# VHH binders against Probable chemoreceptor glutamine deamidase CheD 2 (cheD2): the designs that were tried, part 22

Target 1, 172 residues: Probable chemoreceptor glutamine deamidase CheD 2 (cheD2), of Syntrophus aciditrophicus (q2lsl4)
Amino acid sequence: MNSKAIKPSCEYFLLPGYIFMSPEPYLISTVVGSSVAVALWDADSKLGGMLSFLYPFRESSAESTAIYGNVAITYMVRMFREEGAKKKNLRSQIFGGAESDCCEADQIAHENVKTARSVLKKHGIKVISEDVGGRLGRKIVYNTFQNEALIYKVNTLRNSDWYPYDGQGRQA
Below, E stands for the ipSAE of ESMFold2; O stands for the ipSAE of OpenDDE; V2 stands for 0.75 times the mean of E and O plus 0.25 times the DockQ between their complexes.

## First folded at step 13 (VHH; framework vhh_8k46_1)

Design k37 (from k30 with A50Y; at its last fold request DockQ between E and O 0.58; V2 from the best seeds 0.68)
Fold by OpenDDE, fold request of step 16:
Structure k37 (fold): chain B 172 residues (1-172), chain A 126 residues (1-126)
Amino acid sequence: as target 1 above (172 residues)
Amino acid sequence: AVQLQASGGGFVQPGGSLRLSCAASGFTFSKYAMGWFRQAPGKEREFVSYITWSGGRTDYADSVKGRFTISRDNSKNTVYLQMNSLRAEDTATYYCAAKTRFVYTGSTTYTEYDYWGQGTQVTVSS
C-alpha cells in the first residue's frame, strides 16, 4: 500500500446490520461470509460509507432494519442524496455472498448478492467492482478516501459469519 | 484546540421559547454531524437532536419532536436548537456535540460523538 495515498483519519469496524457513513477518510473493516457488504462513494463530496446486511429482502411495510439488503442499501442511497450527492456521481462496490456447506446458506448468499445488484440498479447506482461468491470468507478493509478496498479471502471464519448467523451482528 | 461553546440558555416560562447556539472551532465544521444532548439533575444525559453534515437529515427524541428544531449554518460554524413550547421537563443542561461518523442500524441511530461542548442551562419554571 502506498502510504501517501492512504490518509485515513480513523478506523471503524463495521458489524453486520450496520450502515456507516462519513465525509472524513476512514478505513472501514468488515467480515462477510454469507452476508454482503456494499460500499458507496461520492467523488464530489468525498462522502463514503459501507453497509453490511445479512438477509436479502424485507417488505417495506414491515419493521425494517439494516440487516436487510433492500432496506440498508436504499437507506444509504437516500442518505447520500440528502447530503447532495447526485446519482450519476455515486459509485458502489459489492462484497461477499460466499457459499458454504449448507444449502440454505448458499441460497441466502446468492440472494444477498442478487439483491445488492438489483437494488443498486434500481437506484441507478453504478457498480464499479464486485468480489462475490466462491467458497471463501472475506475480510475487507475499505478506504473511503480513495474508494478502494483490500480483500483477504480466508478459509475459516466464525460460524456466526455464515447463515444463519448465530450470535452475529445486530439482528432484528 | 477543538471547542464547542453552547449559549442561549436561561429561564423561561412554560410554553415559552429559547434558541440555543453552539459555536464550533478547531475543526472542519462541515465534516461533522452535530447533536444536542441534555442532562437534568439526577438523570443521565439524553439525546435531543442531531443534524447531518449538510443539514440534509435531522432527527429528534420523541420527547421533543414537533417542539424543537435543529439547524446549522456551516458558514458560521454554528448549530442551533430552536426550542418551542417548552415544558418543565425540558429543564436541563444542554450540550452540543460533534461527530464525523454516522452509524445506522435501520431502526436505531448509533451515536459516537468525537467532541463535546460546555453546557448551557435551560430552566423552565412558572
Scores: ipSAE 0.785, ipTM 0.890, lowest interface PAE 0.5, mean pLDDT 92
Fold by ESMFold2, fold request of step 16:
Structure k37 (fold): chain B 172 residues (1-172), chain A 126 residues (1-126)
Amino acid sequence: as target 1 above (172 residues)
Amino acid sequence: AVQLQASGGGFVQPGGSLRLSCAASGFTFSKYAMGWFRQAPGKEREFVSYITWSGGRTDYADSVKGRFTISRDNSKNTVYLQMNSLRAEDTATYYCAAKTRFVYTGSTTYTEYDYWGQGTQVTVSS
């Protein structure tokens, strides 16, 4: 809400498979293709964060990392709850899931969006905005203090942002 | 400029108690989680205790659990470490640190802290 909340020291570049949260106001930047980013925000405290995941879900705890949507979302909700945030006061936004010409990448995009919706619903967290689907990738700058995102639709993304899921799990 | 000033160290006999304080300035203290770390001569710095920015969660190294208590007073911009039942193994320089960036990947938690204090010496010996 003021220019002091957006200092150079308050920027973070979010990579796939990462969760970032801070009670300080931040500008969080990320790029998504078939992947999905989820912003989470507590209006009471202005606590905000964002995660980015590549693949829908994993049930094995031994190999569970934040590159999987169910793991990433569940853990970020826990991070917020540990600071006293109540689920009913949390607001979420979903970005990404761009479709491609390849059926396997298109299935991943659809399943990623579906997973984000279902896991957030399971936690009772309101989704107040979605910018998902379509054929264009997205560059996103999320302001955690204002709970506002600037979205730039792009015709060209890095090849790694469009890469379909494989059996070994792609490293960043 | 950011400052974390740790104090309250000193000489104490085994079984004794000390309370460390860390006064913060130059940043919005209530937006930062605080940690205590220690380093003995010839050893690596090790985690001691942690408290979230709201005080809602605390964590302790196994070696100090049940003996040390971390607390904070956001109105005084200060974090405390109450150290009871002190042992010779607790001898070290104790550092406070502050972080506001929380990064998680599922397999590892990044422990990078934004600011570090100068430290205060604790010596436990008979």
Scores: ipSAE 0.651, ipTM 0.794, lowest interface PAE 0.7, mean pLDDT 85
ESMFold2, look of step 13: ipSAE 0.641; ipTM 0.796
ESMFold2 (binder alone), look of step 13: mean pLDDT 80; pTM 0.806
OpenDDE, look of step 13: ipSAE 0.724; ipTM 0.864
ESMFold2, look of step 14: ipSAE 0.612; ipTM 0.801
ESMFold2 (binder alone), look of step 14: mean pLDDT 80; pTM 0.804
OpenDDE, look of step 14: ipSAE 0.737; ipTM 0.867
ESMFold2, fold request of step 16: ipSAE 0.648, 0.636; ipTM 0.795, 0.803
ESMFold2 (binder alone), fold request of step 16: mean pLDDT 80, 80, 80; pTM 0.808, 0.808, 0.807
OpenDDE, fold request of step 16: ipSAE 0.747, 0.779; ipTM 0.877, 0.890

Design k38 (from k30 with D59E; at its last look DockQ between E and O 0.59; V2 from the best seeds 0.60)
Fold by ESMFold2, look of step 13:
Structure k38 (fold): chain B 172 residues (1-172), chain A 126 residues (1-126)
Amino acid sequence: as target 1 above (172 residues)
Amino acid sequence: AVQLQASGGGFVQPGGSLRLSCAASGFTFSKYAMGWFRQAPGKEREFVSAITWSGGRTEYADSVKGRFTISRDNSKNTVYLQMNSLRAEDTATYYCAAKTRFVYTGSTTYTEYDYWGQGTQVTVSS
């Protein structure tokens, strides 16, 4: 990655169930295991954002939060469109969905990835990159200015392994 | 340092007009959505109007639709609120606010603005 091309003015630590977007350059950090993160970027204006979700799908509006992939992705696309982005100019990247020894968590991981692909396709949004599956968790640092991600794959996810600094984590 | 300086308030008779201005400094104005809020004594601060950083989309509270118009001039780092057909109920301190962080968890609306001005008083009375 060209270090001279990184122009973030701010950093944001993305938690599961959050959607973050800004027209300012940001360095967005997150951690995903069986969960999935989706980066969305407007190639025209360089508007960028990221979401993280835990579960693939929810149909009921009464419990509709961004912890569900269909809700999170649909809402983030709307956030971009409300700021003038056109779907044809949007680019997405999908991260996460690591397999687990627990059958329930492994099923959720697989379904999370499928849901991200399906919902993005439904909205007509190009997926230009995926780093999904496998048994390793991921620490991700996404540069919204360049639409580039640094991905660190780890056997276990701990506070000491978190990159960069955990702005909302428990202190030792 | 970030600064939002609202001005243009004053005393006006019902049916009159005022134009509020909010001059911004200390940040890249064209990358911020802008909003106007108001607060009367003893009441909660309430949303009045908002405009995207591009100026392409505007929002208005139902109580002001058709009477108020938000606009922005990115070359002057200024957002405006044109207030027509003023009523006594419009009496309040008017605040401008700016946001560049759009965060959502379970609501379809954004509730948090990053920066707030000190406000300008609007008084509508006979």
Scores: ipSAE 0.565, ipTM 0.779, lowest interface PAE 0.9, mean pLDDT 84
Fold by OpenDDE, look of step 13:
Structure k38 (fold): chain B 172 residues (1-172), chain A 126 residues (1-126)
Amino acid sequence: as target 1 above (172 residues)
Amino acid sequence: AVQLQASGGGFVQPGGSLRLSCAASGFTFSKYAMGWFRQAPGKEREFVSAITWSGGRTEYADSVKGRFTISRDNSKNTVYLQMNSLRAEDTATYYCAAKTRFVYTGSTTYTEYDYWGQGTQVTVSS
């Protein structure tokens, strides 16, 4: 362990459909089931952030929000670039996409992961780590300064963390 | 101690201009996004403008878009608000604020500020 590592001074809980970004060291906590979280990090500035989305693509009639993976990731990449980040220095991590007991939920989970990979690749962003799939939910703590994550895999999450995200999700 | 000192307010005629300044101390300025808010008598405090840490992004309320410009000088620990084409409805106490985080959901920008300065009065009147 690097003894000179800066300890995060603040904590933030990331909700699904949100993007978080800060130049200060943060511990970002989030929970993902069928959903996916993406961490983005600039190696030069140590700028870190995290997003969480529920669906892979925005429907034509739907509002453009960070609930959709293609919207959220693209927006976050733009934000980093506006703050001076270079693509070559960006690193990403993908979390989530747990499989479900039903076919439709399983499909959403798989498509979420696929979308995250695809969009990041499209933007030329390197994915340095993935913890995706399986049948367990994930509680994640991400350090924005070190670009390190703690993952606790769990049998039971909030119902809202599982597709169809209507309070009737998977339980152990 | 954290301090945000706003200045530059005053009396101006409609169509006139003012430049507000907010000098920051007691924290690492370059690690904070800065914002301007205003509050008129009998009204709630409202967002006016914001600028990210490096100045890479700026935001404006619809009511001031095209008339106001936010900028910052990190070497001077100062954020500015250039106000042009001032209107009577711009009359308010203006406040400077600082935040360390940006939160977005795609429909609206969520803003939570950590520090607030003292207000400077702007009065637009004939």
Scores: ipSAE 0.647, ipTM 0.834, lowest interface PAE 0.7, mean pLDDT 90
ESMFold2 (binder alone), look of step 13: mean pLDDT 79; pTM 0.795

## First folded at step 14 (VHH; framework vhh_8k46_1)

Design k39 (from k37 with R101Y; at its last look DockQ between E and O 0.63; V2 from the best seeds 0.62)
Fold by OpenDDE, look of step 14:
Structure k39 (fold): chain B 172 residues (1-172), chain A 126 residues (1-126)
Amino acid sequence: as target 1 above (172 residues)
Amino acid sequence: AVQLQASGGGFVQPGGSLRLSCAASGFTFSKYAMGWFRQAPGKEREFVSYITWSGGRTDYADSVKGRFTISRDNSKNTVYLQMNSLRAEDTATYYCAAKTYFVYTGSTTYTEYDYWGQGTQVTVSS
């Protein structure tokens, strides 16, 4: 494998509630405050992806979307398995869940992280790295091929990046 | 140069069948998901079907579910669309496209297609 094969040539910006997956090398950028991003990586095929969710948990229903952590993570795991990934080869990373200036926001942030850990564990997926909590937002760049991440912790995010995600959250 | 060469279109009566093929070249086929789209005269191009790079996942427009089947042969760099029980409303120019990634938007699967092939005409008429 040459160095050129290792360097991603494509970029994607991941929005909350979205799940990205590609067999090609990508740099995935995302921003998380109260929310959580999860990277998933197949060590065998080098299949990589990332999801971002806003809320921790919702009961399974036809109306459930990937804005909920339990839905998003389960869906992503299914996607990987459909492509032949074995759980023993999967590696995950968790990012986000920063506390805010509001108690309810803190609860959501904490539950987001808890949900990510719990659901990944439920699926038997190893978490190899976490950068969670604290009071700073995160700008993340994830390399889907190398399973490496760059995290820039910031004081200023959009209010929409903080719970309740409607522009009335934590001030920049 | 990247090429997607679609073939297999033609004239068929309602209830008939056609098999479309799209031969790919100029990129690593097995690393791309493939899709079929169609465009009828005066209408917007619409999604028909996709298949992931390994073939592990397929999906279809509601209008073609149960009638169309997408498949691929990575050894031949070809994606296929078996169309059964064809209807007049299936009349369109069919296009093959290649995807580099999949995105689930929370409710539906979306992706941007990097490459598009030339269309092949399918006409279903009595």
Scores: ipSAE 0.788, ipTM 0.893, lowest interface PAE 0.5, mean pLDDT 92
Fold by ESMFold2, look of step 14:
Structure k39 (fold): chain B 172 residues (1-172), chain A 126 residues (1-126)
Amino acid sequence: as target 1 above (172 residues)
Amino acid sequence: AVQLQASGGGFVQPGGSLRLSCAASGFTFSKYAMGWFRQAPGKEREFVSYITWSGGRTDYADSVKGRFTISRDNSKNTVYLQMNSLRAEDTATYYCAAKTYFVYTGSTTYTEYDYWGQGTQVTVSS
């Protein structure tokens, strides 16, 4: 039988295209460049989570995944609501959208932030904090119990900032 | 210590039904999502069903949709799997598992759980 793998207690590394939610206190780490991360939190239950997306919008189809901001945010709000959270008690924070030397990447960054704002507003979810734009990438550590983030601005994002995780927040 | 005690397995003929139970202790059950997995001899363990800590979301493997139903009773620290219309290919050891989080990417991932039960045998044969 597969033995339980040793995992970091109360820590999770969030990769792009992933949505994470837990009723337990977690430290969620992620990195964003032109991509956007969104934290969502219910003060009543301390249910908290974070998502990260690369591209702003996809019309609903079999190819829609959490790498698209509208899909990811809509799914996460539904996940919270299914656990009993009321939309009026949800609080969100938006991170990322760093501008780039390339016009296409810069346009994606701006559209990602715009999409996060628009979709959260459409769902009636307050945005209580933003740390978006600028020229620098971000390393983020989000504390789900306190609903607080530490943000480190960096000139470049390294491959080592994700390694050694296997794509589900588990060390490979 | 954390314990997940699976029970309710047994021998049944094709088309029959069984209800599995998994009693939990040693952790705050209402904060854990619960899953059922199964493993037949010589095969890899596979996902069967999943339920979130509140019961607000359930999911099933395609092979069991419409036949199996997962549920939980947080007052009894127990998760259940009602298995109807059983087939020979459902023969396996069934394991319950618990985790404190849910992850979505484009499909639900079920490969990392904090705790695992010892399993209960289900045998479907004429």
Scores: ipSAE 0.443, ipTM 0.715, lowest interface PAE 1.4, mean pLDDT 83
ESMFold2 (binder alone), look of step 14: mean pLDDT 79; pTM 0.797

Design k40 (at its last fold request DockQ between E and O 0.55; V2 from the best seeds 0.69)
Fold by OpenDDE, fold request of step 16:
Structure k40 (fold): chain B 172 residues (1-172), chain A 127 residues (1-127)
Amino acid sequence: as target 1 above (172 residues)
Amino acid sequence: AVQLQASGGGFVQPGGSLRLSCAASGFTFSKYAMGWFRQAPGKEREFVSYITWSGGRTDYADSVKGRFTISRDNSKNTVYLQMNSLRAEDTATYYCAAKTRFVYTGSGTTYTEYDYWGQGTQVTVSS
């Protein structure tokens, strides 16, 4: 599809722990430091979405909170499948997991990326692009219709964008 | 113009059944998730049920779970709400609504605002 011909008319800002999905074109904006964002896209239905999680995994399935990577990604994949998407047609992108000046924060960032890769692989979802790691934060704009992303790497984010996410409304 | 027209409301006795319909026009129906809401006199509008674009997923308020069933026919641009085992507390004006996006907030209970709202249909459950 020609990127010049069709542009999203709607915008959405994605917060950590949220999952966004739509068959309509959207520009999804999000910010990630230690956290990770995952985009998911179906070429057939043009269903697109993005999630953002703060922590790598939760073992307990009793509480489905999307602040955990394994929960959020699994949830989103299931949603796509319920809408008729085939695994072979799904494409994903991974963003984030930047290191900071704290060892524990670095560990979380690394584990977040690892979890995203692992869970997507477990579900047989192809990762077509990754922009992860480093020491810069990321401001991301994702086009849900074309499965394209703009990444602006920044020197300074809010403290709440870095582990342990002080000031975040959602806590583990 | 965008229109959502709800119908099927009426008077029923407790334990009775009603089927609500909401006919949509003025937009691509299959690109919108649909929801039902209700508002009783003196109370806030509350969520009743939700169905995704293709009908792949549905959700219900705890108060109606097991009694109400939401469905849709995209070929007819219509969403339905089958209401069984009706109770007095189900008395309200029922509204259908549409939105292009699905947003999960981590709790499963919070949704963003809908893009379009229909006119209400009255449901009265009384002995």
Scores: ipSAE 0.814, ipTM 0.902, lowest interface PAE 0.4, mean pLDDT 92
Fold by ESMFold2, look of step 14:
Structure k40 (fold): chain B 172 residues (1-172), chain A 127 residues (1-127)
Amino acid sequence: as target 1 above (172 residues)
Amino acid sequence: AVQLQASGGGFVQPGGSLRLSCAASGFTFSKYAMGWFRQAPGKEREFVSYITWSGGRTDYADSVKGRFTISRDNSKNTVYLQMNSLRAEDTATYYCAAKTRFVYTGSGTTYTEYDYWGQGTQVTVSS
């Protein structure tokens, strides 16, 4: 990461089901296994953000949350538009969807990636990079100012690899 | 250190006008959205108005629409609230706030939306 572009006080640890966006330069950290993270960036203003979702989609709007890919991506695009970004100027990157020997987790991984691609295409948003699939989990550090991601492939993801939210009983 | 200094409050008769200012320092003002909030004695703080960091979008509470106008001058690091047609119910301490972190989970947030808060300025409308 370019230390000149990111200050220590501008760090955010992204948990599944969260969408984060800021016009300030941020270093966004997250971890994905079969889940998917999507970075979104406006080159004109350097507005950037990231989301992480666990499951492909939910149709019910009354119970919609950002743990579902279609909901998360659609809402993040709205967040960018409400702050002045134009869809044609947005660029996205897709991470995650690691395959598992467990059939159910493998199916979710593939569907998550397909959902991210489909929803971004529906919005007319260019996907400029993907690092998806394979059998390794990913730790990701995304620099919103430079639109750059560092990706660390890992054999095992631990709850302690996260800031206080890990999705397994801790609600800090 | 971050500072949001609100000013321009005072005593005014019903139907009158006031212009509040909030001068910012200690952060990159043009990267922060700004909001105005108010709190009357014995009541909870309530939203008044909001403006994006570029000034391209504004929002207002229904109770103030058509009477209040938010604006900003990024060259002076200042946000303003023009308050017209004032009523007794507008009596409160008015606070400015700044945010640069925008978080969504689908059913609400579990933490504070605004990063910095000003000290407030008193507005008193006689009635």
Scores: ipSAE 0.668, ipTM 0.801, lowest interface PAE 0.7, mean pLDDT 85
ESMFold2 (binder alone), look of step 14: mean pLDDT 80; pTM 0.803
OpenDDE, look of step 14: ipSAE 0.770; ipTM 0.880
ESMFold2, fold request of step 16: ipSAE 0.620, 0.567, 0.649; ipTM 0.791, 0.766, 0.789
ESMFold2 (binder alone), fold request of step 16: mean pLDDT 80, 80, 80; pTM 0.805, 0.803, 0.800
OpenDDE, fold request of step 16: ipSAE 0.774, 0.798; ipTM 0.888, 0.896

Design k41 (from k40 with R101Y S107K; at its last look DockQ between E and O 0.67; V2 from the best seeds 0.66)
Fold by OpenDDE, look of step 14:
Structure k41 (fold): chain B 172 residues (1-172), chain A 127 residues (1-127)
Amino acid sequence: as target 1 above (172 residues)
Amino acid sequence: AVQLQASGGGFVQPGGSLRLSCAASGFTFSKYAMGWFRQAPGKEREFVSYITWSGGRTDYADSVKGRFTISRDNSKNTVYLQMNSLRAEDTATYYCAAKTYFVYTGKGTTYTEYDYWGQGTQVTVSS
């Protein structure tokens, strides 16, 4: 590893429904099955972050939490803008949305990915990479300094990582 | 060595004002979000206010909204808390803290333990 290319990072484990943001280099870890994670990165300031959501869309924003994709992504974009990020400099990556053996779970997974794409597009944010779909869960490590991600696709996740998220996770 | 030096506390009557300052050293101030916390005797330490790295975002506890204002001067490595319309229930030891990240949960802004904490400055509101 070229020490000039990779700066040491602190670590953070991102839970569903959370939005992480930092101007400092971090390694953000998260796990996604039916759910989706979105990384957001400012090319100029190196401001980086990641969110994870469980459900695709909620119409009422006032009572909505970041477990919903449209809420989470919109909020994150706002946060970046407040810190001086320009839309033209923002880059995003989408992860997750794996299918399962349940029809409803598949629908949620597909809609999660669709929502992520749509909301990012609505905000004029470029998606530079996607790793979505399939039937495997994902363990992700995202480097906020380099805007790079390591993805480990796994056969076994916790039940709470799959829709309907077994009540051990956040529910709508 | 990392230091957060808080000052500006004191005695005031209800309705009065105070301005707290927290001077930071030993780390890159502009890379840290800053927060104020307070702890009253026999009570848990509670969140008062935070400000992001550039000052682009601020937030406040409901109990202080409209009365307190957080600000920062990165050129001076200092964060401030203007406290107006002080009440008896604002009596507490106030602490300055620094953090490298924020986490929003959708239920409000939350954060894990701050990286650095300063010594407390006492604020007493009494007639």
Scores: ipSAE 0.809, ipTM 0.902, lowest interface PAE 0.4, mean pLDDT 92
Fold by ESMFold2, look of step 14:
Structure k41 (fold): chain B 172 residues (1-172), chain A 127 residues (1-127)
Amino acid sequence: as target 1 above (172 residues)
Amino acid sequence: AVQLQASGGGFVQPGGSLRLSCAASGFTFSKYAMGWFRQAPGKEREFVSYITWSGGRTDYADSVKGRFTISRDNSKNTVYLQMNSLRAEDTATYYCAAKTYFVYTGKGTTYTEYDYWGQGTQVTVSS
């Protein structure tokens, strides 16, 4: 049903703590366990992006980074607005927050999802889709032109399945 | 073919100013973020500044903040670097570069993954 508008050479693998945005069609790939990914899309211009964060919240400081959900989401919204997007035209999708065997990490997963919802609501941005919780990790391929995500649920995530550079999940 | 032609380099005394230009052809300029980089002899290429496709966001290396200003004119397919209060350590070959995306982390990560690079223009700051 959908158009095959995106080309293979426009692909990006999104690591935790990174925010990606492009005015060109991209396929953005990522993996999430207890972490959360958020897609953001401007329906008017087709500007699209995705972020991934590990921890829910950090107070404002000079060393705050996009590995924190409140920081990452707030900054991505600012990035879209600086490119001329209007908040009322933005649409978001939330992915991740799978349960963990570790009690501490399981609580973080739940808090990550709550933070994504609350921060997006605070900015007045409509959440049009969620695929969150459960016990399975997710491999995600997000098409920025179509605003469509393909989600594959997996029993075990392997860092090397999706990460460029060394297979460690972080850029060198 | 894609071309990025940097110009406006030259010799200048410390404290002086130069304005670099980078003319682009062979692609849709308004869809590309543009960056400036520099490389001194025997050193690694380093980030100087970038500007997004609309000009809505700019950023600068700490070493040039407050002295350099990046701008663009999409009607002329050109990006500029205004360089004020030049110092000896600014001596380098300056390169412009283009890419179709923006990535941010919040911790001052370098922006080295660019699709196209220009030939460069020499800037020499000397008495």
Scores: ipSAE 0.495, ipTM 0.751, lowest interface PAE 1.3, mean pLDDT 83
ESMFold2 (binder alone), look of step 14: mean pLDDT 79; pTM 0.798

